# VH-VL binders against Chromophore lyase CpcT/CpeT (cpcT): the designs that were tried, part 12

Target 1, 201 residues: Chromophore lyase CpcT/CpeT (cpcT), of Paulinella chromatophora (Freshwater filose amoeba) (b1x536)
Amino acid sequence: MSASLSQLVHQLSARFNNQQQAFDNPPLYAHIVVNCRPLVHLLPGSLLIEQSYAMDPLKPYRIRVLRAQTRDEKLIIFSYSLSDEQKYWGSVYEPERMLKIEEKDLQAIEGCNYIVRKKNSNFIGEVEPGCRCLVDRKGVTTYIVSKFELTNKGEMRTLDRGHNPVTHEQLWGSLGGVFEFNRTTDFSKEIPYDWIEEWKK

## First folded at step 4 (VH-VL)

Design x12 (from v1 with heavy chain F100D S102L; framework fv_sibeprenlimab)
Fold by ESMFold2-Fast, scan of step 4:
Structure x12 (fold): chain C 201 residues (1-201), chain A 120 residues (1-120), chain B 111 residues (1-111)
Amino acid sequence: as target 1 above (201 residues)
Amino acid sequence: QVQLVQSGAEVKKPGASVKVSCKASGYTFTSYDIHWVRQATGQGLEWMGWINPNSGNTNYAQKFQGRVTMTADKSISTVYMELSSLRSEDTAVYFCAREDWLGYEDFDYWGQGTLVTVSS
Amino acid sequence: EIVMTQSPATLSVSPGERATLSCRASQSVDDYGSSYLHWYQQKPGQAPRLLIYGASTRATGIPARFSGSGSRTEFTLTISSLQSEDFAVYYCQQYNNWPLTFGGGTKVEIK
């Protein structure tokens, strides 16, 4: 399992961009940048993720800390919010600021963890079942349905949708398509060797 | 309406190659993966492989590795499956099928099938 | 490779009767509480049609007489009151591991 965990974290550790998709289909797809970068000073598998519009990359519409681990022989990515999100906006571009994030700043978001399956060299992750990944968007509480797939060729596809907790009606998110991203910057070289050694235990 | 429309029947000699097309309509072509499945007369379904139409990434069943090539042409929303070095046991109906990645990765829509006959 | 075994190979039933079809996987097709097991119907000369996905969810447009159940390695497709249009071959398929595999099929024919 340690080899699979290492591969997952390496494939996640990148800056992704859907520029080609957005330029080919501007009415359907916003131009998005996703940065997922190792928090090398925290527990193994810790990553800062920022999702931003390409025209305003320093003001993410979503910022989280992720922690990839194995539990009961399964790959899981635990989701954490930051107690002061705005303080760390854009820090994925500034290692000195990013590395000031401490364990005490992290708040587990129960219900928002990803369960990850490996298909050959690809990884497919889905938010855990139970409709409990709650997010407040424009004053309305929704639960998130989220799925991603990573390839060993630097590709990522994602889907995010928000649903009414009572009626299960889809309230926001893509109605027809998935977002298709390509790796533009590789952060996997920042993964500490001591994380790899820890994962072998 | 989602549709997958395949090319017409082919008759080939042993050792030849065949290229079957699958034209998609009614959805965003690049957002759904396409699988190829074949079926010999009176027999069951056999999975051959998969293509991501956006990236061009493929994965083939080991049995077909080295003989099959899957490609996608985004400009005409068409996926191709080319099988080379044909043998009599390759005589089958070849289906393309769309994977509902947003669901349980089930094959929610299928092409009508293309009969490929390999005979001398 | 996960081997999918369907039984019986042929099931002879009269219209209005219940049909029960079995599908067994050589190893679990479940992942974290979800079953990646799907059922397809194929009529002569036609492409397969999705009936049930995720072991128990009916696909859009599928009549309520079709139901699926099971988990891990043992799955059942039930047709509660067979109609003339239901005589077909039924295949189960796993999507938990690559290569993807199908069962050998169960032919439901008129008695």
Scores: ipSAE 0.305, ipTM 0.756, lowest interface PAE 4.2, mean pLDDT 89

Design x29 (from v1 with heavy chain S102A; framework fv_sibeprenlimab)
Fold by ESMFold2-Fast, scan of step 4:
Structure x29 (fold): chain C 201 residues (1-201), chain A 120 residues (1-120), chain B 111 residues (1-111)
Amino acid sequence: as target 1 above (201 residues)
Amino acid sequence: QVQLVQSGAEVKKPGASVKVSCKASGYTFTSYDIHWVRQATGQGLEWMGWINPNSGNTNYAQKFQGRVTMTADKSISTVYMELSSLRSEDTAVYFCAREFWAGYEDFDYWGQGTLVTVSS
Amino acid sequence: EIVMTQSPATLSVSPGERATLSCRASQSVDDYGSSYLHWYQQKPGQAPRLLIYGASTRATGIPARFSGSGSRTEFTLTISSLQSEDFAVYYCQQYNNWPLTFGGGTKVEIK
C-alpha cells in the first residue's frame, strides 16, 4: 500500500487555513492555521504539525510530531509529543530550527494514533478507540475525539473535541460543526526521494 | 430544527435533463455533506453521489459519470442534482440526505423525495 | 464495490412477535473495531429514516425494541415485540468504501 502511504503524506504536507469559513462565520469558527511539514532528517513519514490561531502563528496551541506508516496493511499516523515543546514553537516556519528535532525528543502518546481509511481519492483519519488520548487543557484532563478528511484538491476538514474522562461530557471543541480548511502552501515538494523509494519496497 | 426540502415532481421526455433542488435549514449548511440516492418504482435504494457544499467538491457513482452534475448555492443553502440524457429507466424518486460526518457518516436527515417520471 | 445482501427478501410476522433481519457484506465494513454499517426504515411513500448507526447504536428517537448487532461482514437487525407501525422495508448500508452501497431491502409484512 506504498502508493496510498505516499499519497497520504503528500496530501498532509501543507499549510492549511480556514480563513473563508472564519470570515463567513466569525462567532462560530476561530481563524486557524495548520502547518504540517516533513521532518526530512527523521524516519520516512515524519511530520511536524503546528496548530495556531492566525493572529498568533508563532505560538501554536498544539505542537506534535506525526509519523505516517503502514502497519499490518493498514495506514496509521503515530502521534508523538516533544519533550521541550516551547523550544520548537514556530519552527515549522524555520527549517533550520525544525531540523534540530531528534528522535530522542519524541515521546509516543498512547491512545492518540490516527487510524486512516482511504475512501476513493480521500483519506479519513480518526483517533484510535478507547478514549485514551489524554490532554490537559486549562488544568483539566480531557480525552480527545479527533477526525480529519483530506482530499487531493487541497481540502481538509477536521473535528476536535475534548471530553471528561469520567462523565464523557464535551468540555471543549467546535460548537458550530466541523472546521473546513484549504491548502495555502505546498510542502509535499520537500518529501525526500529516499522516503518514496522506501515506501515502494 | 433540521430540514431538507426538495423541489416538486417532474415529468420529462427521453433525452431531456432534470434538475432537482434540496434546500437545507436548521444547521450550518457548509458543515455537512449532501448525498443523492434514488429509488426506482418497487426497487431498492441506489447511491448516486456526494457534494461538499463548502468546497463544491463532488464524487459520483461510476454508473452516473458523465451525465450527473451536483452543485451547491451557499447564498440560499440549496444543493442541486442535474441528470441529463434521461431514459425511461431513470424514472425514480430522488432523495437528498445529509451525512453526519462527525459520527459514523450516517444519513441522519433525508429530504421528502422528488418523483421524476421519464416517458415518451 | 462492496455488495450488500439482505435476507430474507420478505418476512411475515404477527404483531408482538420478534423479527430478525440479516445483512451480509462481500468484504469487511469494519475499521479497527468500528462498523460503518447503518440501518434505515422506509414506509410506503416516505423517505428512509435512520434506525441504527455503527451496527449497534440506536438513532435519536428510535424505540428500544430495535437493536443491531454484528461485525465485519455479518449483521443483524432485531425488532422485539413488533408493533403495527413497524411494517416497512428495512435497508442496510455500508460506508466503508466508495461507492456507497445499500442492501436490496427486507420487507416486514403482517402474516
Scores: ipSAE 0.392, ipTM 0.783, lowest interface PAE 3.4, mean pLDDT 89

Design x30 (from v1 with heavy chain F100Y S102L D106Y; framework fv_sibeprenlimab)
Fold by ESMFold2-Fast, scan of step 4:
Structure x30 (fold): chain C 201 residues (1-201), chain A 120 residues (1-120), chain B 111 residues (1-111)
Amino acid sequence: as target 1 above (201 residues)
Amino acid sequence: QVQLVQSGAEVKKPGASVKVSCKASGYTFTSYDIHWVRQATGQGLEWMGWINPNSGNTNYAQKFQGRVTMTADKSISTVYMELSSLRSEDTAVYFCAREYWLGYEYFDYWGQGTLVTVSS
Amino acid sequence: EIVMTQSPATLSVSPGERATLSCRASQSVDDYGSSYLHWYQQKPGQAPRLLIYGASTRATGIPARFSGSGSRTEFTLTISSLQSEDFAVYYCQQYNNWPLTFGGGTKVEIK
């Protein structure tokens, strides 16, 4: 329902950091920052996500636009690439530049949408089935298996693995498995109070 | 190799408290949730609750709410389950179990179990 | 709370025979098209061992003679040709709702 969609978007709208996990486990985890910030000028549920190494936060290793929606009574986060990704690198830190992203800049990424379920106060999302979320890594094409969990206490867990499209063997992914993030900045206050509901109508 | 090693058997009087430990090794302790499941002699498995060892967040079965406390000590990769106001019906083997999270949530590794006997 | 009911409570079979174990949930354990139903094997004096997850996927190292099927509320674990090491208690478990719940167990014993 709309209430669950609103809750999901608010819980996603944050800067997350795995600093504690990285410091406690230096051989297993890189220090990662994930910024997920509302694009309030675009269709409701639109978020800019940048994932970067904490030592180089203005050069994300991954930048996408996400759009959370209810489709066929299911919560889904649609994934979009930007036509000129480098133009918007680091824009999550610069609202004036971030707000220049337009609908025409977005290209849907088939196979990379998340199907999200609500379990009590938590949200659990997994990339859609079919092994079609393709990513090239170091010259090798892999499909991504991805899962996240969000809590209402500002925590996020993620698991990302890349698999061979033919053999299905795991080719990359954290040795430790699950990344554990904590919210450091709350962007949910930027969401207009009726943004999700206005779009629905 | 992933291992969960639990503390040894305990004998307690009614009304006492018991604190069982579960020491993890062979993986990143903070990345996997730990659940506690008990089993009375000759009976089935009963879920008690879980803890996220990174955040300290817990969720307990209502039957144990107010009597159970789960904690984690990151410095020694150990989870604890403390059960207070013990009764004879709390006599059981208590297991810790690691939640595997990819695709489905299920218990992939279990501790060996800790027998807690509550008697006069 | 979802109540899990297993039947039969005890199943007596000879080595080489087929065993079929049933598990029923009081409400659906499916969510977004996936069944959050798992099977565990427990031998006397030991901790449970994961056999099947997601109703039908064998866990790593589990022999092909073990298979699972079902959806929503009705689930089956089948052991196609029992071996001596398969005599144990089998539990189904749902992970769709808190509190997590287990069935009462089916004891597979030798005739």
Scores: ipSAE 0.006, ipTM 0.564, lowest interface PAE 10.5, mean pLDDT 87

Design y03 (from v1 with heavy chain N54K N57D; framework fv_sibeprenlimab)
Fold by ESMFold2-Fast, scan of step 4:
Structure y03 (fold): chain C 201 residues (1-201), chain A 120 residues (1-120), chain B 111 residues (1-111)
Amino acid sequence: as target 1 above (201 residues)
Amino acid sequence: QVQLVQSGAEVKKPGASVKVSCKASGYTFTSYDIHWVRQATGQGLEWMGWINPKSGDTNYAQKFQGRVTMTADKSISTVYMELSSLRSEDTAVYFCAREFWSGYEDFDYWGQGTLVTVSS
Amino acid sequence: EIVMTQSPATLSVSPGERATLSCRASQSVDDYGSSYLHWYQQKPGQAPRLLIYGASTRATGIPARFSGSGSRTEFTLTISSLQSEDFAVYYCQQYNNWPLTFGGGTKVEIK
């Protein structure tokens, strides 16, 4: 439903951090900041996501463009890389720099889309099946297993693991750790009314 | 060393309420959802509902809506399932189970079960 | 609600024989190529134990003689060479839709 798409994008549009978890469990959890902010000038559902260490928030270790859409009556978040990632590092904090991102800068990352479903009032997203979300880490190619859950109370849980494409052995990521995030800034009010109108069609 | 330890057996009269506990250890309590499943003697498994221990969000099977309440106490890593207006048909073993984030939401660890007997 | 039907209700087998258990869903339990179908083993007086998740993946510590297959609405659990400790009740469960539902169980007993 369009109502579900709107709810998903509103819940994603925030700055999250795991400060409480990191401070309660040093050194088990790094202090991470996740910014997910509407790219209001691009197609509906477009969001810039930056993941960074709290001590170095302007140099994300991961930057992507996400696009939430309905396909075949299912909620999907499409994943895109930027052709020049470093050019846009920290732009999530500077709207004028974000507005310079163009459609032509986006490259779809096949296999790395999230399939999203509802669990009560929460949204659960998982990277699509097939072990096709390939990333290079320290010269080793792995496929990602990634999952998130968003609550309507401003909470987010995530799990990320990298596996050997041939043996399926886990090569990185927490063996038992789920990251627990809380919303600190709400970007949902930046969502354009024209996106909401489009989603009603 | 993941463990879910449930409270002991209960005998109740029709119309009473019962509150079963499930104490978690060996993992981060707030990171995994807990489900409640019951089983009447000689019968199959019946899903009752779910709780997110961090948020307190719940979802109950329609059959139990209005009679069941699930809560979580983060300070002692314990989930509770309270069932009210008990009937003889509620006589069953009640299990708590942890949902693992495998991408398939399987129940990887279960409590030992709590027998609740409703008799007049 | 998705109704899960298991057959047979009771299966009598001798040690060393192959056991094949069926589980059918009233509607598809697949979503984007993944089957949200799990198998559990339960022995008398014990809690259920996870055997197979996602239709075909063995849980940690589960012997190789247990295998799962199927998709959409038709699923099978196979035990290739029954050991004495395998005599138990087996349940399938779907997690594609709420409420979560279990099959009625298949009792594997000694012949």
Scores: ipSAE 0.036, ipTM 0.647, lowest interface PAE 7.0, mean pLDDT 88

Design y31 (from v1 with heavy chain N54K N59D D106Y, light chain G54D; framework fv_sibeprenlimab)
Fold by ESMFold2-Fast, scan of step 4:
Parts: structure tokens; sequence; C-alpha cells
Structure y31 (fold): chain C 201 residues (1-201), chain A 120 residues (1-120), chain B 111 residues (1-111)
């Protein structure tokens, strides 16, 4: 499993954008930038993820810390919020600020972990079942259905939808289908060799 | 409207190869994986493998490994399934099917099927 | 590989009656509280049609008389008040593990 964990973290460690998709279908797809960068000073598999509109890349609409690990022969990406999210906005572009994030700043988000499976060289992740990944949006609480697929060719597909916790009807999310991203910057070279060594234990 | 249209029936001799096509329309071709499932006359469904049209990555059931090849042509939104070294037990209807949103592995749209008959 | 066994192979039912179809997996198809099991209907000369996904969720356009239940290794598809258009072969499919596998099918026919 250590080889699969290493591959997953390498494929996640990138800057992605959906420029081609957004330009081809502007009413359905906003132009999004996703940065997922190793937090080399924290526990192995720790990544800072920022999702932002391409027109304003330093003000993410979503910022999280992810930690990829193996548990019971399965690949899991644990999700964490930051105690002070705005303090670290745009830090994915500034390593000195990003590296000030400490373990004590992380708050586990129960219900929002991703279960990841490997299909050949691709990884498919989805938020754990139970409708427990709650997000407040416009004063309304929704649970998230979230999924991603990563390829070894620098491609990523994602889908996020928010549902009513009581009725289960979809309240937000793309009606145009999945978002299609391409890697534009490779952060995988920043992955420390000591992480790879730890994963082999 | 989503549609998967397959090529017509084929009659082949034992030892030959067959290549079946599946043309997709009504959706973004590269956003959904395509699987191939076959069914011998009066028998059940048998999964053969899948292809990701964007990456070209494939995975095949072990039974068909070495005899099956799946490819995708993005310019014409078409997936191909080629089966070689045909035997009489390969006589079946071959279906392409779209995987609803990669990774759920349930099939929301199916092609009409292509009958491949292997006889001398 | 997970082996899927369906029973009975053939079920003879009169219109308006209830039909209960069983599907058994050789190992659990559950993961983290979800059952990765789907049901398809196939009529002669046609491609299969999705009925139920994730053990109990009806696909779009599927009538309420179709319901799915079960967990782990034992699953059931129930058709209440069988209609003439329901006479078909039904297949279960698991997606908890690769390769994907289907059951042998249950043929629902007129008694």
Amino acid sequence: as target 1 above (201 residues)
Amino acid sequence: QVQLVQSGAEVKKPGASVKVSCKASGYTFTSYDIHWVRQATGQGLEWMGWINPKSGNTDYAQKFQGRVTMTADKSISTVYMELSSLRSEDTAVYFCAREFWSGYEYFDYWGQGTLVTVSS
Amino acid sequence: EIVMTQSPATLSVSPGERATLSCRASQSVDDYGSSYLHWYQQKPGQAPRLLIYDASTRATGIPARFSGSGSRTEFTLTISSLQSEDFAVYYCQQYNNWPLTFGGGTKVEIK
C-alpha cells in the first residue's frame, strides 16, 4: 500500500486549472484554480488545498488541510479545517507563510474524509457515506457529496453537490456535470524523502 | 440526449479478431468512463473491462487479459473494443455502457448491443 | 473476485402479486456504511436498464413498486403488485471490488 499512498500524494501535489473547459462552456463552468501543496513540516501526507476563482487566486473560496494515510488496508484522505482560515489565505503561493501552519491549528472535520480507491494508475476518491459532511452556505446547512478522479497524466475530474439534510434534494452544485482540470504546476518534487521512508514502515 | 450507438453485427471465423465501435453523443465524451459487458445467448452478463476516454487508461477482467484491447478516439467520440483469437464461446452480444460519474460503477446508459457470431 | 449468486433462477408470478428476488455475495459488498450493490432489468432483445443503485435508491423514472433492501452479503429486490411490463430478467451487480461482477439473473415469468 506504501507505493499507492506515495503515488496518490504525488498526483495530488499540483496546481490545476479548468481553463479549457471554462472557455468552451462559460455559462456552466467558472474558471477555477486548485492548488494542493505539501506541508513538508507536518505529518506525512499533509497537504494545503486552496480552491479559488482564476480572477482572484489569492482569496480562496475554500481552504483546507488534507492528510493522506492508509488505514485498515485502505487509502483515506482526512479533512481538517484551520482555526484561522483567513490568516492563511493565499499562503499556498508563499511557502514561508504556509510553513507556519502547526498541528494545533488543525480541526478534524468528521464526516468529510475521502475514501480513495486505486483503479490501475488512476485514483478515485469520494466523501465518506452518512451524509455527515456539513457545510453552511448562504445561511443554509447542506451536506456535501464530493468526488474526484486523478490520472497519472496530470488530469483531475471533480464534482461537488450540496443537499438538504432533511429532504436530500440537491440545493447547489454543477448542473453541467463534472469539472475537468489539468495540472499546470508540479509540486510533487517538494514531497520529502522522509515521508516516503515513513510510509514503507 | 445521451446516446451510445454501436457498430453492426459481425460474423467471424475461429482465430480471427473483431473490433466493435461505440459512438457517444449528447454529453462530454471525456468526462465519463465506458465499460464493455458481453452476454451469450440466453446467458447472464459478463464484465470485460473499462476505458477512461480522456487518459486512455484501461483495465480488463483477468479472463480477457491478453486478448482484449480497448481504445478511444476523442476526435470522433468513439470507443473501440477489439477481441482477438476468437473462439466459439465468444459468440455473444457485446454492450458498451457509460459509467455514471466515474467510480460508482453503475451503468446509466447502454449501447444497443453488437452480436458477434464465431463459427466456421 | 466476488461471486454473486441469485435465487431463484426462475420465478413464476401472476399479475398483481408480489415478487421477491434474492442476491447473495460471497463476501461483504459494504464499506463505511454503504452497500455497493445495483439491480438491472433486461427485457428480451434489449440492453439492461438500471433499476436500483446502492442497494435501495431507485433510479430516475423507476416506479415505486420496485424496492431494494439488504446489507453486507444478503440483498433483496421486491416488486409489489407486479405489472405486465415487469416480466423480465433481473441482475444484481457489485462494485465494492474489482473485477465488477453480476449475478446469474432471475427470470420473472407469468404463472
Scores: ipSAE 0.012, ipTM 0.580, lowest interface PAE 8.4, mean pLDDT 87

Design y32 (from v1 with heavy chain S31T N54K, light chain S34R N97D; framework fv_sibeprenlimab)
Fold by ESMFold2-Fast, scan of step 4:
Formats: sequence, C-alpha cells, structure tokens
Structure y32 (fold): chain C 201 residues (1-201), chain A 120 residues (1-120), chain B 111 residues (1-111)
Amino acid sequence: as target 1 above (201 residues)
Amino acid sequence: QVQLVQSGAEVKKPGASVKVSCKASGYTFTTYDIHWVRQATGQGLEWMGWINPKSGNTNYAQKFQGRVTMTADKSISTVYMELSSLRSEDTAVYFCAREFWSGYEDFDYWGQGTLVTVSS
Amino acid sequence: EIVMTQSPATLSVSPGERATLSCRASQSVDDYGRSYLHWYQQKPGQAPRLLIYGASTRATGIPARFSGSGSRTEFTLTISSLQSEDFAVYYCQQYNDWPLTFGGGTKVEIK
C-alpha cells in the first residue's frame, strides 16, 4: 500500500530525542538523539540513521542506511551497513557529505530487516523472526530483539535487547524498559516528489 | 505489581451516556496500550477499541464508531471509555486490558470489570 | 473482519481427563512467521486471564498442563489432566487484523 509506505517514511524522517525520559529517570535511561534523514539521491525510501549520545551528537555509536519498501503487500525496512562508517559520522547534519553515500557503499545486514505492521495511524516494526540478527559485543555473539513504534504525533518508542543464541538469556539491553522519544526536527519535507510518484505505481 | 482498577457499577437510562475509568499502577502508564472489551450477561467477549495513552491515538470497532470515545489522563494514569446514546443492548460488563509488547500483542493484565446496566 | 469460530460450545470432561478445544479463523492470523492468536480463561464472575499467546507460548504462571498449537486458521488448546479449577469458559482471540475479534467461547464443565 503506497499510502502506508509514504506515511511510514514521513514519520521516520525526523530527529528524535528522549530528553524528558532521561531527565526524569537518569539512572535508567541515557540521553539519546536519533537522526533519520532522507537520502534523496538513492532509491525511494532510503534513509540515513545515526544514533548518538546527546553530549556527543557528531560521533554516533550506530550509523546505518535504511530502505523502506513494500514486498508482498507488507511493509519492510531493509537494513544496510556502510563499508566505511567512520567516513560518514555526523553526515546527517551535513547534506553535502550525506549525499556522497553511494549504492556501492551499502552492505545488506542479513537477518536484521524490520517487518512493519500498521496499527491505525501508528507503525510497529520488529526485527524479522529467526534470531538471525547477530551482533558481536566484547567477543560475545548475541542475536538482537528490536522493536519500534511510530505515532502520527511525532512520538517513537523503542526496545533493544541482545540474547544468547543458545540459551536465549538476555545479555544486554533495555533493563529499565522502553525508550520513549519525541520528534524535535522534521526532515519529512525533504522527501522528493519523485519518491511519492514512484510509490503510487 | 501491575494493576488496572476500574470505576464502580453504573445504572443509566436509554439515551444517556456512561464514562468508565481504568486506573493503571505498577508500571509506566505511557508504555503500553489499553483496550476495552465488553461482555453481555451470558455472552462472549466483544472488542470495542484501543487507545495509546502516550499519543492519545485511538481505533474503534466499526459497530461503536460515533458512540464511543476513549481518552487518557497522564497526570493520574487513567484511561476512560465513554459510550453515548445508550440502549438496553449495551447492558454488559466493560473491561479494560493492557496490551503487552511480547511481539504478539497479548492482553496480559485486565481490570476487574464495570457492570453498566441500561434500563428504563 | 476475521470471524473466529470455537467448537464445541460446551465440553463435559471428567477430572484427570484430557480436554481439546478448537478455534478456527475465517482467514489467516499469521504474519511473517508469527501467529497472532491468543487463548484466555474466564471463571464465573472474574475477568479473563491470559493462558497462551502466539498460539503456543504459555503466559507467566500458567501450569504446564495447558498447551496450544496450530497455525494460519486452525488452532487447538489442550488441557491434559483436567483439574477442578479448570472449570471455566475459554476464548480464542486474533490480533492480526482490525477489528480484533474473539471466538464465541467453549465452556468446560466437569462430568
């Protein structure tokens, strides 16, 4: 559904932070900034996402390229790593640097795509089943459980956890519960008309 | 511990409105969605609608569209379900239930229920 | 809307015997490897209690005698060695599509 894909990409295209949550509960929640911005020169639905501590916003602890698409009448967000991540750190704040990212720089991350359901005006995304989204942390391999919800009022909530592949015991992640973000900057107006027209076909 | 505590029984005349409350405790109120489900005497469960307490977004079953309104008051961790233009067929126990983020969206905790009787 | 049909409407079982309850959906309640199908138990005068979520996962605190199986449109709740406290009505529910719908219930009575 082209209308749902357009809505999803518009709701994702923002800068989010959890300032209120972090200030209310400092022992449980770090102050995080998430920037998700259209890569207008790439295929429709392409977004650069940077996640950073608010005190060091130009040095993200995670940088990825996302691509939202419809496959078999379902919404999917494909996840890509950059071959040279450090080269593009902070580029979400610098459009000229961000626009240097090319298709050849993208590497698909097997098992880490999000399957997205529309729940009224909200979108709920969850990493694909099969426990295949593998991440190495300090020499230990874990699989990621990741979930997000986006609302049409500029809110986002997320849950990220890492589990032992054999025992399924949680080894790292959100012990205080769900992170709660609010949109502070809107990047949705940067979405090209060409993308919207493509999605109608 | 997690609890959902509902307001007490109500008796209303046909054509009136009723507003049932559901007060949450033992968890972060804005983290989980709340659903409303009713049950007429001797009958099965009927889903009425959903509210996200953080955003205020709602979705109602078509049967109740135009008669039901769900709202949330974050300051007192309370969700409300208001049903207008009451008919005798609306006589039922009304339950609130919490949707857990299990990956399957199950209702893990329920309120005790509020009996609403509509009679002349 | 997805119509949920439970059978039988009433089931009479002796204590210690196995009870098998069926739930059918008018269309698939599965989405990309997950079944959005849950089972609830309701005792007289009480709110429903979650038993099984995702067709086959027992909720916290639910005894091992309760098990669920099935996929797509055909689901089963099994109670092995029925106990006196299992006298109740059981409902299946789907969460794959709006509006959310419940089955009509199966009443389990002691013989």
Scores: ipSAE 0.036, ipTM 0.633, lowest interface PAE 6.8, mean pLDDT 88

Design y33 (from v1 with heavy chain N54K, light chain Y32W G54Y; framework fv_sibeprenlimab)
Fold by ESMFold2-Fast, scan of step 4:
Structure y33 (fold): chain C 201 residues (1-201), chain A 120 residues (1-120), chain B 111 residues (1-111)
Amino acid sequence: as target 1 above (201 residues)
Amino acid sequence: QVQLVQSGAEVKKPGASVKVSCKASGYTFTSYDIHWVRQATGQGLEWMGWINPKSGNTNYAQKFQGRVTMTADKSISTVYMELSSLRSEDTAVYFCAREFWSGYEDFDYWGQGTLVTVSS
Amino acid sequence: EIVMTQSPATLSVSPGERATLSCRASQSVDDWGSSYLHWYQQKPGQAPRLLIYYASTRATGIPARFSGSGSRTEFTLTISSLQSEDFAVYYCQQYNNWPLTFGGGTKVEIK
């Protein structure tokens, strides 16, 4: 399991881009950049994730802290919000600002954790069931259905949808299907050796 | 030692309300969601809804929206399901069930069930 | 809502024989490579017991004679060599869409 956890964190630690998909399919797919970078000063498996439009990369539409761990012999990515999100916008590009994120800034988001399984060399993750991953979008509360697949070839596919908590009607999300990303920058070299040692215990 | 212990059987008249309790023990109460499922005698299972004990957030099946209320009391690790405007077709065994914390094995622990009879 | 249909309603089997139970969904319960289909066993006077999750994964403590298969809308629970304690009602449940919905059950009884 420590080998699988290490592989998951290494494969997540990257900058991803769906440029080819977006240019092949306007207007179905926005051109999105996803940065997922180790927060080396926090507990093992801690990552800052920013999702932004490629045209506005320093103003993410979503910023979270993720923490990949093994719990009950399962791979789980715990989701945390930041108490002051705007303070850290674009910090994934600036390590000195990332290092100012502290544990006290993190608030666990009940229902938004990802359950991850390994299928051959790929990882398939999915937000936990129960329709509990709530997000406000333009004053409307929705629950998120979120899935991802990571390959050992630097590919990531995602599906994100928001649903009405009462009617379960899809209110936002993909119209053309899954988003298809490719790794453009590797952040896995930043993973501290002490994380790898801790995961073996 | 994980247990969900439900309150005892109830007999109610049409139009009354019933409040069933589900007391959790042997785990961190706020880390697991509780679902409610009912079953009429000799019939199948019907999902009613769920509650997050940490936040108090709930989601109910549309059929029960407006007459079911689920609440949690953290101080005694107990979840409640209240059903109002009772009719004879509400006669059933009501179960609480814990959603596994990681979500892999849903409904891993169930309460023993509470028989609610609605008559005359 | 997704309607779950189980067949047969009753299955009569002798101990040691194979039992095959069917579950059909009105819409696909698959999403992103996974089937959100669970199987439960229920004996008279007892709460349901989880047997299989994600269509084919056995829950902890469940004997190897129980196996699940299928995808999309058609699923099967197989009990390879039925033992006396396996006579019970079996329910399938989809977890892909809200509300959660259960099949009507298949009663496995002794011949």
Scores: ipSAE 0.006, ipTM 0.480, lowest interface PAE 10.0, mean pLDDT 84

Design y35 (from v1 with heavy chain N54R S55T N57D; framework fv_sibeprenlimab)
Fold by ESMFold2-Fast, scan of step 4:
Structure y35 (fold): chain C 201 residues (1-201), chain A 120 residues (1-120), chain B 111 residues (1-111)
Amino acid sequence: as target 1 above (201 residues)
Amino acid sequence: QVQLVQSGAEVKKPGASVKVSCKASGYTFTSYDIHWVRQATGQGLEWMGWINPRTGDTNYAQKFQGRVTMTADKSISTVYMELSSLRSEDTAVYFCAREFWSGYEDFDYWGQGTLVTVSS
Amino acid sequence: EIVMTQSPATLSVSPGERATLSCRASQSVDDYGSSYLHWYQQKPGQAPRLLIYGASTRATGIPARFSGSGSRTEFTLTISSLQSEDFAVYYCQQYNNWPLTFGGGTKVEIK
């Protein structure tokens, strides 16, 4: 399982954008940048993720810490919020500031963890069942259904949908389908060779 | 409206190859994976394999490995399934189906099917 | 590979009656509390149609008389009050493991 964990963390450690998709379909897809960068000073598998509109990359609409681990022989990405999110906005572009994030700044977000499977050489991650990954948007509480696929060629596709917690009807999500991302920067070389392999002992 | 339209019926001799097409419309072609499923006369459904139209990645059921090839042409939003070294037992209706991102990877839309008859 | 077994092979039912169809997997098709088990309806000369996904969620446009239940290895499709358009073959399918596998089908025919 440690080899698959290492592969997952390396493939996640990148800057992705959907520029081609957004330019081909401007009414359907916003131009998004996703930065996922290893937090090598924290527990193995820790990553800072920032999702931003390309026009305003230093003000993410979502910032989280992710932690990829094996649990009961399964790959899981645990989701954490930062106690002071705004303090770390744009820090994914500034390693000195990013590396000041401490374990005590992390708060687990129950219900928002991703369960990851392999589909051939690709990784498929889906938010855990239970409809408990809650997000407030414009005063409306929804639960998120989220899915991603990562390839070993630097491609990623994602789908995010928001549902009514009571009726389960879809209230928001992509009309054109999935978002299609390509890796533009590789952060995997920042990962220490022995970082994940230390979990074997 | 999502639609998968397959090529017409084929009659082939044993040892020949057949190439069935599946043209997608009404959605972003590269966003969803396509599977191929066949059904012999009076029998059940049999999964043949999968293609990712964006990357060209494929995975085939072991039974068909070595004689099936799946390809995608992004310029015309079309997936192909080519089966070689045809035998009488390959006589079947061949379906393409779209994998939806429901969270369970169900097949939400299917092509109408292509009958391939292998006879001498 | 996971072997999917459906029973009965043929079910004879009168319109308005309840039909119960079973699907068994040779090993669990569940992963972290979710069942990767789907039901399809196929009428003669037609492609299969998605009916139920994730063991219990009805697909868009599917009438409320269709319901799915079960977990792990034992699954049931129930049609509470059969209509004339419901006479068809029903297939279960698992998507937890490669290769993907279908059950042998249950033909629901008029009594």
Scores: ipSAE 0.356, ipTM 0.772, lowest interface PAE 4.4, mean pLDDT 88

